# VHH binders against q9p7j3, part 23

Target 1, 174 residues: q9p7j3
Amino acid sequence: MILPLFPETQVHVFVYENVSNCAAIHEQLISQNPIYDYAFLDAATILYKKQVYSAIIRALEDRRDEQMKTKTIHSEVILSLSPKTEISSAFRQFSMTKKSKNIVVVKIDSKLTEEEEFERLDKLVEGNRVEFSDEELQKLIDFKVLKKNYKLDPSTLENPLASILSSIALRGYS
Below, E stands for the ipSAE of ESMFold2; O stands for the ipSAE of OpenDDE; V2 stands for 0.75 times the mean of E and O plus 0.25 times the DockQ between their complexes.

## First folded at step 1 (VHH)

Design d51 (framework vhh_6qgx_2)
Fold by ESMFold2-Fast, scan of step 1:
Structure d51 (fold): chain B 174 residues (1-174), chain A 122 residues (1-122)
Amino acid sequence: as target 1 above (174 residues)
Amino acid sequence: QVQLVESGGGLVQAGGSLRLSCAASGLTFSNYVMAWFRRAPGKEREFVAAISQTGGYTFYTDSVKGRFTISRDHAKNTVSLQMNSLRPEDTAVYYCAAGYKSPFLGHTYDYWGQGTRVTVSA
């Protein structure tokens, strides 16, 4: 995937449903196993492709400006989904957990081709890969989680996209 | 067995109101997105309105926005559609549906009611 503001940055996004080994993946993430260097998100928190793209762009902007608050670009993506600057809160809100069933996986600056990343991830994730599309994401979202994470009010409930994107873009500036 | 039973349809004059209800049984109601679809004579089934599992999000087709209101009652296992300012074009059989996927895509709903008929006279 090519981002207009970062055309030289390789970005890959994968979506898996009905994942049976989230507990095992979570163990590997805690142990900081380098083959798991991805942003593993709970799909219950993601409604739109633009939501993921906005978090990636924000993370890349913070890296460019030498303002990253976390150790890796992938953890910065997770932080960037949150409207707040508290790292632990962002991870609790958006990261995959042992109980997750559906996940979104982001890879930035891969040394591998997209095809090689697909092959690698298919070995790590025991689930069904689906298209990264608004249609597929809307099948996996939990609206209660989305409302809580972005503090959506009744006026934004029918069309939350603009509010979500604004929250991501303006994180830490208001 | 899962069952969705619609009620509240009937004949009403243009500008009038009707309230449709759908009673769900045999499922864990709070786990499902609930929706209303309609089919007019000679037309395909179309989306009307949907409400998320928690009731926090509602979705409407453009032609009914501001006129129709979808709601749900977890204690009674019901979803309702309040239809105001009815137009002859709203004449259709209205179907209740339960699913956990996209609110807009009919084919992603797992369970359907038998339908309730709404006729709006000029």
Scores: ipSAE 0.000, ipTM 0.126, lowest interface PAE 17.0, mean pLDDT 83

Design d52 (framework vhh_6qgx_2)
Fold by ESMFold2-Fast, scan of step 1:
Structure d52 (fold): chain B 174 residues (1-174), chain A 124 residues (1-124)
Amino acid sequence: as target 1 above (174 residues)
Amino acid sequence: QVQLVESGGGLVQAGGSLRLSCAASGLTFSNYVMAWFRRAPGKEREFVAAISQTGGYTFYTDSVKGRFTISRDHAKNTVSLQMNSLRPEDTAVYYCAAPRHSYWGLTKDEYDYWGQGTRVTVSA
């Protein structure tokens, strides 16, 4: 994937369903094992491809402007998904947990091709890879989680895209 | 600019041991993940082992797990590969490598700095 504002930045996004080793992955993330330097998101929190891209763009803008609030670009992506600038809250809201079953994995600044990252992740994730598409994401979303994370009222839940993207883009600007 | 120099290769009988060393210069050694790769004649370069900047994490390919140990010495700017219980299929030229960026690599394409290699031959 090419981002118009960041054409030199390699970005890969992967979706896995029926993951059986989330507890093991979570332990590696807590220990900050650099092999696992990816943003591991709970797919229950992601409804649209644009939601993920907006968070990536926001994180890259903050890195460019020397305004990152977290230690890594991948943790900055997780923070950027949240409508609030609270690091711990963002991780509780969007990061995979040991009980997650479906995950979205983001890699930024990869020196590898998408195919090579798949080979690498195939060794780390015990699950079924599916296409990164709105159709596949909509099979994995939990609307109760989405509503809570973005403070959506019932009327916006029918078509939440604009509200979600606005929350990501305008985080902390009010 | 950056130079990695391997040593310690040679001929050894199956079941024997060898210790490879890599001396690094032209880089801030403690900032880099270091790795060993190998290439048998007619094959492509394959990952063997890697060690994190601090030495707190190591990664091995399955075929060498339990037999090889990677280590580093920041005072000497060296990374070493202790090879035990060697097998004829371990015969290859062994390369020391470092990435351009300070992140982990499990594939050759993640590595930008390479040594010239040291040959290991394991007889049956």
Scores: ipSAE 0.000, ipTM 0.166, lowest interface PAE 13.7, mean pLDDT 83

Design d6 (framework vhh_6qgx_2)
Fold by OpenDDE, second read of step 2:
Structure d6 (fold): chain B 174 residues (1-174), chain A 123 residues (1-123)
Amino acid sequence: as target 1 above (174 residues)
Amino acid sequence: QVQLVESGGGLVQAGGSLRLSCAASGRTFSSYAMAWFRRAPGKEREFVAAISWSGGSTFYTDSVKGRFTISRDHAKNTVSLQMNSLRPEDTAVYYCAADSLYPGFTEREYDYWGQGTRVTVSA
């Protein structure tokens, strides 16, 4: 996948459901195993493809502008999902946990094709891959968590995508 | 189009073992997630086991975990299901399935199917 504004950066996004080894993955992330150089997101917190794309774009912009707040582009993606500026809060809100069942995995700066990247990731994730689509994401979302993460209310729930995107884009500007 | 041909079914006593094999046609076997499904008498077809594109991930329905093992041989274009500690409730026609896109647990996710091989487990 190539983003129009970042043509030199290859991005891959994968969605897994019924993942059985999130705890194991989490341990590897804590140990900072370089093989696990991905953004592992809890799918319960993701409603739209554009939400993920927006976070990726925000992270890439931050990197471009030398304004990254985290150590890695993937951690920056996680941060970028959050309306909050606190890294710890962002990770609590959006990052995969040991208890996660469904995950969204993002790879930035991939040197591999999507299929090749899938082959690599498939060795790490024990779950079934589903389409990265709003339809599939909608099946995995926890609306309570979503509402909490983005402070959605009846007025913003009329157009949650707009609210989410605004939160991502305007993080740190409130 | 991919053709799948199952083999290895038969009659076995409870506690026994069988090894099912599925041979896939074509040269793109490695591009497919593979699965086994089964249809017991009077029941709908259900997921049994799946193996990912690379073979790095395997999945099982709860009732067969610890007893069944799915594996694949890319060189031979085959997927196998080793069934140990067989139970009468494992009696079914077992189907091999291939998914070119996403490995999954549902029947509708798989594009190609074999004709099935019958497994009968006697009490």
Scores: ipSAE 0.000, ipTM 0.234, lowest interface PAE 14.1, mean pLDDT 91
Fold by ESMFold2-Fast, scan of step 1:
Structure d6 (fold): chain B 174 residues (1-174), chain A 123 residues (1-123)
Amino acid sequence: as target 1 above (174 residues)
Amino acid sequence: QVQLVESGGGLVQAGGSLRLSCAASGRTFSSYAMAWFRRAPGKEREFVAAISWSGGSTFYTDSVKGRFTISRDHAKNTVSLQMNSLRPEDTAVYYCAADSLYPGFTEREYDYWGQGTRVTVSA
């Protein structure tokens, strides 16, 4: 995918359900193995495509403006999903864990086509690939986790998209 | 400036073994992935094997899995390909490639290439 504000930047987003090797992937991420240079998100935390795109756009804006708080663009995407700029908190809230079952994987600045990234990720991830769509994401979300991460009240649950996007856009302005 | 020099190619009978080596000079590649590609007579260049910067991860094309082993030596700035149980279809010119952030499966991911070493496997 091409983003209107960053037409030179190639972005690929993949969704996997029923992943059996999250513990192995997590060990590779902890060891900072460059093969795993992607943003690996727990799908329990992602409700909308726009949620992911908003975090990507914010991370790219922070990179453009030389305001990144993390070492890589992929870690900056993870941070950008959080309503606060606390790095450790953001990773605990949104990153995949050893016990994750469904994941969303983001690749920015790929040297590969989308098909080539699929081939690579299918070798790394032992799960079923599904479409990156609001319909598929809504099957994988955990509303209790979403509510906690974005501090949503029952009154905002009828319009969680606007609240989530505002939280992502306004983080760190205080 | 930067050079990759392959060695170890030759003629071998089916079922035999060869060890290819690639020596890099002009720059250290300890922080980057390295790979082997091959081009069979009348065909396009294809991926064979890749190894991560740390050596902790290796990848192989399906036709060589279990038969070939890629390894590296950071002190000598070399990558090697141990080829066992060779088959006539392994006949090709083998190329060393370097300088990708992670093990890539496509040629465009590597900035530096050797001139190749020829491997011929007879029936």
Scores: ipSAE 0.000, ipTM 0.123, lowest interface PAE 15.4, mean pLDDT 82

Design d7 (framework vhh_6qgx_2)
Fold by OpenDDE, second read of step 2:
Structure d7 (fold): chain B 174 residues (1-174), chain A 122 residues (1-122)
Amino acid sequence: as target 1 above (174 residues)
Amino acid sequence: QVQLVESGGGLVQAGGSLRLSCAASGRTFSSYAMAWFRRAPGKEREFVAAISWSGGSTFYTDSVKGRFTISRDHAKNTVSLQMNSLRPEDTAVYYCAAGDYFLGSPDEYEYWGQGTRVTVSA
């Protein structure tokens, strides 16, 4: 996938449900295994495709503007999901944990086709791939977590996407 | 859960062609890699061909390379196996399988069809 504003950057997003080896993946991430050079998100925290795209775009913008707060573009994606500026907080909020069952995996700067990337990722993730769509994401979301992460209240819940996107876009500007 | 139903098997003379089809139920068809396996009488089930979830990648066992073509239609939720230049040794029950992983082992394919019989006469 190519984002219109970043035509030079190839991005792939995958969704997995019923992942049995999140703990193992998590250990590899802690060990900074380069084979696991992805953003692994907890699907329980993701409601919309645009949420993911917005975070990706924010991360790419940060990189472009040399304003990245994290070490890698993928960690920046995780940070970009959060309305908070604290990296540790963002990771606690949105990153895959050992207890995660459903995940969203983002690859930025891929040199592979989506198919090739998926084949590679399939060697790492033991779960069922599902469509990256709002419909599928909505099946995996934990609304309690979502509300907490974005401080959603009854007024903002009328249009949660707008609130989420605003939170992502305005991180650090509150 | 996904149900798979094969069709297209039959009797054919050596050198002939058959097209097998596998119809998958459920809306998650596009999420699965698809494969064809076959079991000849008195033999173990063996891999024949596989196609990735997107259809962008295919793989064939050596004995069928150049003769068989696997394809899939996401719109119709089907996977097909075009079998050309059939040989008596191709005689088997052909099974359609769906799994999470492209080129997975047979045990990694979660869903299987009932099979369709292909008989190639000399």
Scores: ipSAE 0.000, ipTM 0.225, lowest interface PAE 13.0, mean pLDDT 91
Fold by ESMFold2-Fast, scan of step 1:
Structure d7 (fold): chain B 174 residues (1-174), chain A 122 residues (1-122)
Amino acid sequence: as target 1 above (174 residues)
Amino acid sequence: QVQLVESGGGLVQAGGSLRLSCAASGRTFSSYAMAWFRRAPGKEREFVAAISWSGGSTFYTDSVKGRFTISRDHAKNTVSLQMNSLRPEDTAVYYCAAGDYFLGSPDEYEYWGQGTRVTVSA
């Protein structure tokens, strides 16, 4: 997928449900295995496609402007989901953990086609691939986690999209 | 459910400037990417400029880079295109479009305005 605002940047987003090997994947991530150079997100934290794309665009803006706070573009995507600029907090709130059951995987600047990335990820992730769609994401979200991460109250929960996108955009100004 | 209305078109001499505006009504479009497209007489519709939902990122076709500036006002639900150093080849009907920021071509945008005509004389 190509974003009009970054036409030379290849972006792939994959969603897996009922993943049985999150602990093994987590071990590979903490050991910095280069085969796992993706942003692995806990699907419990993601409600909308626009939420993921907003974080990707912000990360790409920071890279363009030479203002990345993390070492990789994939880490910057994870940071960009957070309403705060604290790296450790963002990773605790949004990254896949060994206890995760459903995950969203982002790849930026792939040297492979989308189909080749599918084949590679299907070997790394023991779960069922589903469409990256608001409908599928809504089945996997944990609203208690979402409310805590974005500090949502009952009035904003009925239409959380604008609040979530504003939290990502206004990060560091409150 | 968004309606878009363009304004600001007109006749201008080469080297001149125009500012186009697009007003959205109905649902707020702060979560949409906004774009300007144009269609010259006898040609296909082409991309001109886009601005992200946050307003923090902009993209321009090569022929307008450095001359055109896109901006948005979320409170007023408007997007604007400041066109400087206009050239005869900029003559076209200009269209405002709204859609998701992952859409790549004009055929994929959900909402379109009726267009505003810009004529640049030599």
Scores: ipSAE 0.000, ipTM 0.222, lowest interface PAE 12.9, mean pLDDT 81

Design d8 (framework vhh_6qgx_2)
Fold by ESMFold2-Fast, scan of step 1:
Structure d8 (fold): chain B 174 residues (1-174), chain A 123 residues (1-123)
Amino acid sequence: as target 1 above (174 residues)
Amino acid sequence: QVQLVESGGGLVQAGGSLRLSCAASGRTFSSYAMAWFRRAPGKEREFVAAISWSGGSTFYTDSVKGRFTISRDHAKNTVSLQMNSLRPEDTAVYYCAATEWLYSGRPDDYDYWGQGTRVTVSA
């Protein structure tokens, strides 16, 4: 995919359900195995495609402006999903854990095509690939987690998109 | 409800060895990554070593590689740090920490902390 403000940046987003090896993947991430250089998100925290794209755009803007707070663009995507600038809080709230069952995987600056990344990820992730779509994400979301992560009121919970996007765009502006 | 308790600190001469242990009580930490941090007098807290939830992966700061070994025993809910060839610059309070996250080397990425155990290495 091509983002309008970042036409030279390759972006791929993958969704896996019923993943059986999250514990093994988590171990590889802790050891910083370069083969696993992706942003691995818990799908329980992601409701919309625009939520993921907004975090990616924010991370790319921070990289462009030399304002990244983390060491990798993928870590910056995870941070950018959070309404706060605390790296620890963002990772706790949005990262895949050993207990995760459904995951969203983001790759930025890939030299591989989307299909080649699928072939690579199929060797790493033991789960069912599904379309990156609002419909599929809505099957995997945990609304209690979403409400907690974005501090949503009952008044915004029925249509949280604008609130989520504002939280991502305005991170660090109180 | 996870309580981490360190033990094994003490005074040792340069070139000596110490083994630190961290015990968890009340619940299992088998799903947690575990780490050791230290804080020397007048210094900030720094990362020493980490071990993955399965025990299959370990990571060390450069200054302790080859001298320190981290290990864990899931059945006993313990994590250990074997410290060999100790140097005066290893003098610090050593802290055990636990997290379910990616290792970052930063103290604030860890959810649970012990009280610390003091290690003094004399010249």
Scores: ipSAE 0.000, ipTM 0.163, lowest interface PAE 14.8, mean pLDDT 82
Fold by OpenDDE, second read of step 2:
Structure d8 (fold): chain B 174 residues (1-174), chain A 123 residues (1-123)
Amino acid sequence: as target 1 above (174 residues)
Amino acid sequence: QVQLVESGGGLVQAGGSLRLSCAASGRTFSSYAMAWFRRAPGKEREFVAAISWSGGSTFYTDSVKGRFTISRDHAKNTVSLQMNSLRPEDTAVYYCAATEWLYSGRPDDYDYWGQGTRVTVSA
């Protein structure tokens, strides 16, 4: 996928359900294994495609503007999902954990086709790929976690997407 | 508080059909997203189908796509699950669930549950 504002950057997003090896993946991430150069998100925290795209765009903007707060573009994506500025908080909120069952995986700056990237990633993730869609994401979301992460209240629950996007966009400005 | 009561379960041969119904109490039925879950013997409760508060959107687990249809009747405060082409693996206790939030495939997101209706599909 090519984002209009970033035509030189290829992005791929994959969703896996029933992942059996999140703990193993997590260990590799902690070890900073370069083979696992992805943003691994807990699907329980993701409700919309636009949420993911917004975070990606924010991260890319940060990189473009040389304002990245994290070390890698993928970590910046994770940070960008959060309304909080603290990196540790963002990771606790949105990053895949060893207890995760469903995940969203983001690849930035891919040199491969989506299919090729999938083949590569499929070797790392032991789970079932599902469509990256709002419908599928809604099957995996934990609304309690979502509400907590974005501090959604009855007023914002009427349009959670707007609230989420605002939180992402305005991180650090509140 | 919303009470949910399922009905329509029973014994059916493979390839057969059943229609489950869930009756919701209260006057705020239209405010709830509704879902069907099922629990097979020895397995965890799993998502089957969901329908938005308006009924405009429906979602299904892959294994039931094309066979099951969820619908709701606002006038009757009911949600239904038409199950066609039933298979032995569909054998489970089927639960109706409701949430004031958006529908999801996660049981923990639902605030109200029925007692369940048993569906047994024989080979």
Scores: ipSAE 0.000, ipTM 0.259, lowest interface PAE 11.9, mean pLDDT 91

Design d9 (framework vhh_6qgx_2; at its last look DockQ between E and O 0.01; V2 from the best seeds 0.00; counts 0 for: pae O 9.4 > 2, placed apart)
Fold by ESMFold2-Fast, scan of step 1:
Structure d9 (fold): chain B 174 residues (1-174), chain A 124 residues (1-124)
Amino acid sequence: as target 1 above (174 residues)
Amino acid sequence: QVQLVESGGGLVQAGGSLRLSCAASGRTFSSYAMAWFRRAPGKEREFVAAISWSGGSTFYTDSVKGRFTISRDHAKNTVSLQMNSLRPEDTAVYYCAAEPGYSLFDTASEYDYWGQGTRVTVSA
């Protein structure tokens, strides 16, 4: 995907369901293995494509403006999903865990095509790739997790898109 | 629930200037990205310019770069499009659009809220 605001930045987003090796992936992330330089998100926390794109755009703006709070663009994407500026809290809320079953994987600054990244990720992730679409994401979301992460009340839970995107945009100003 | 109202359109000679304004009512747009689109007679809607919720990022279509400037005023919930060096090809109905959050798009289908439009006619 090419983002109009950042046309020179290559962005790929992949969704995997029924992943059996999340514990092994988590160990590689803890050891900071450069092969795993992606943002690995728990799909239970992601309801919309726009949610992921909003976090990516915010992370890219923070990088452009030299305002990043984390060490990598991929960790900045994870932070940017959170309505708060606390890094440890954002990672606990949105990152893949050893217990995750479905994941969303983001790659920024790829020098590879989408097909080449898929071939690379297929070696790392033991699961089934599905389309990055609102329809597929809605099958994987956990509404209890979503409600807790964005502090949604019953009235906003019926149509939470605007509230979620607002939370990402206003991170640190609430 | 949120309404957008455009103003500032009119007739102007080639080389002239116009300033369009978009006023938002209802819930506040402090967290919304805002855009201008236009539709020329017999054509589909095309992207013109966009501005992020903070006003820190702007994006323009190539044909208006250097001539048009988009800006916003959070206190007044308004977005403005300053149009300089107008050309007959800029003749169109101009629409204000809003999309929640940080995402900036040049695709009309990505925007959830739209105004009714204001007409701009540039004479040769």
Scores: ipSAE 0.051, ipTM 0.511, lowest interface PAE 7.2, mean pLDDT 85
Fold by ESMFold2, look of step 5:
Structure d9 (fold): chain B 174 residues (1-174), chain A 124 residues (1-124)
Amino acid sequence: as target 1 above (174 residues)
Amino acid sequence: QVQLVESGGGLVQAGGSLRLSCAASGRTFSSYAMAWFRRAPGKEREFVAAISWSGGSTFYTDSVKGRFTISRDHAKNTVSLQMNSLRPEDTAVYYCAAEPGYSLFDTASEYDYWGQGTRVTVSA
């Protein structure tokens, strides 16, 4: 996937399954350890690459337009996944928790190649890296959580992409 | 299903102008990003311009920047492409495309909804 509007902003996305140390990572995020300056998402909430890229693009557009609502670009990505404007709800619904097993990790404004960023991240995450792909994400999603987060009805759960992307785009306008 | 209908194509002399219009069906049009692509004879489709659902973000391929303007009218459910300073290289069938959400794509495979196309011919 290419981000044409932001060609000078290096973005990396990683997916880990079977992560054993989410509780430890969570403690580092609470303590605001700058080494952990990533967006750590619960993979149970992410079904599509386009879902993640849409949140990234929205966060970057809000930064460009000086409309960010959170302190960092990474926290803004977490907010941007949500159909609602309430920051605390977005974090409860999409952020990795102590009990998460699979995660999606986003780095924005990276100064490193994908391989270099992976090497740094791999020191922090105890789990198995898998491809950032719709195929792998589909294996990790919790459809009950997805339905709740985006208020999907049973008829849209078979192909929910349009509803999800519209929710990300229209946040604050509905 | 979203339906898209283009209009406004025709024959124009180099240096001239044309305005293309794309009418969309359905209320959900207001939550869609819209784009124009074009296909010259014997070539593959290429990206021309895109506009976000709100109209607040626009993006153009380099060869048309400064000459073409994409805009949208939510009341009429239309997106338009104003094409000025036309060149023979702009000769193509122009297609309107749509995709829900905020992502502005420049590759045709990312768009699921397409119009039938309108022919633009720019004579030397």
Scores: ipSAE 0.164, ipTM 0.576, lowest interface PAE 5.9, mean pLDDT 86
Fold by OpenDDE, second read of step 2:
Structure d9 (fold): chain B 174 residues (1-174), chain A 124 residues (1-124)
Amino acid sequence: as target 1 above (174 residues)
Amino acid sequence: QVQLVESGGGLVQAGGSLRLSCAASGRTFSSYAMAWFRRAPGKEREFVAAISWSGGSTFYTDSVKGRFTISRDHAKNTVSLQMNSLRPEDTAVYYCAAEPGYSLFDTASEYDYWGQGTRVTVSA
């Protein structure tokens, strides 16, 4: 996938359900194994494709502007999902945990085709890949978690996408 | 364990062409990403080009884009570097490298196996 504003940056997004080895993946992330150079998100916190894309774009913009708050572009994606500025909070809110079952995996600056990246990732993730779509994401979302992460109320729940995107875009400006 | 043997180096005039070849031993060639690196006299080893295990992806250092082409032959267990429009600054010892684990990197530390190198000299 190529984003129009970042034509030189190849991005891949994958969704896995019923992942059995999140704990093992998490350990590899802690050890900073370069083979696991992805953003691993808890799917329970993701409702829309645009939510993920917005976070990716925000992270890429931060990198472009030399304003990254985290060490890696993938960690910046995780941070960018959060309305909060604290890195630890963002990771607690959106990052895959040892207890996660469904995940969204983001790769930025991929040198591989999507198919090759899938082959590579398939060796790391023990789960079922599903389509990256709003429909599939909607099946995996935990609305309680979503409401908490973005402080959604009855008024904003009428159009949660707008609220989420605003939160992502305006992080650090409130 | 994989053994890599480079060939095809030599002396060529500026603007000329060379084709380097690297022969890999073993049965796991198809699982390895392959790359070319080079080291000029008095300089550090630098990345030149890489190709994925399937051959579906390639990337190059900026200075060789449009001039060099990396390719691989799974049947022969070889990787090649076609070098066109050679320049004096391309003078170096060229090394073939193999990376296990279904990855594609431009950093030397990620490659586990290396050839002995083949010398390329481009005269002005």
Scores: ipSAE 0.428, ipTM 0.758, lowest interface PAE 1.1, mean pLDDT 94
ESMFold2 (binder alone), look of step 5: mean pLDDT 82; pTM 0.847
OpenDDE, look of step 5: ipSAE 0.007; ipTM 0.260

Design e1 (framework vhh_8emy_2)
Fold by ESMFold2-Fast, scan of step 1:
Structure e1 (fold): chain B 174 residues (1-174), chain A 118 residues (1-118)
Amino acid sequence: as target 1 above (174 residues)
Amino acid sequence: QVQLQESGGGLVQPGSSLRLSCAASGFTFSSYGMHWVRQAPGKGPEWVSSISSGGSYTNYATSVKGRFSISRDNPSKTLYLQMNSLRPEDSAVYYCAKDLYGWSEDYRGQGTQVTVSS
């Protein structure tokens, strides 16, 4: 996908279900293995494609404006999903864990084509690749997690998109 | 709350060895990866080494690989950095950091000063 505000930035988003090696991936992330330089998100926290793209745009804006709070653009995407600017909280809320079963993987500034990234990730992730679509994401979401992360009340839970996007865009302003 | 306390720094001669310790409290130490990060005057932070929660994986910056060894003792909630063949360019304040899912370092420690000079 091409982002209108960042047309030169290459963005690839991948979705995997029934991942069996999250613990192994988590160990590689902790060791800071460069091959795993992606944002690995728990799919239980992602309901819409727009949610992911809003966080990417916010992270790219922060990089452009020299306001990044984390060390990589990928960690900045994870932070940007959170309605608050507290790094530890954001990572606990949205990052893949050793117990995750379904994941969303984001790559920014790839030197590879989308197909080459698919081939690379398929070697790292032991799971079933599915389409990055609202339909597939809605099969993987945990509404209790979503409600907690975005402080949603019952009146917004049936149609939470605007609230989620507002939370991402207004991070720190409430 | 998370608390990290570094110790073991000091003034040493080039070629010497030094072992840094980081005492952790306020969280389940054995559940999180740990990092060592250093910052020299006038420079930004430099990642030095990482260790996984169970100790199975370790990583080192190219500048210290082969000279430094990271280790941990989960029962005592302590992280270590064994520094051998120290060079003047290793002079910095050393911080330990709690890793959060491999992407960020939660810095709570005060740091410990290492100075390598003749």
Scores: ipSAE 0.012, ipTM 0.263, lowest interface PAE 8.6, mean pLDDT 83

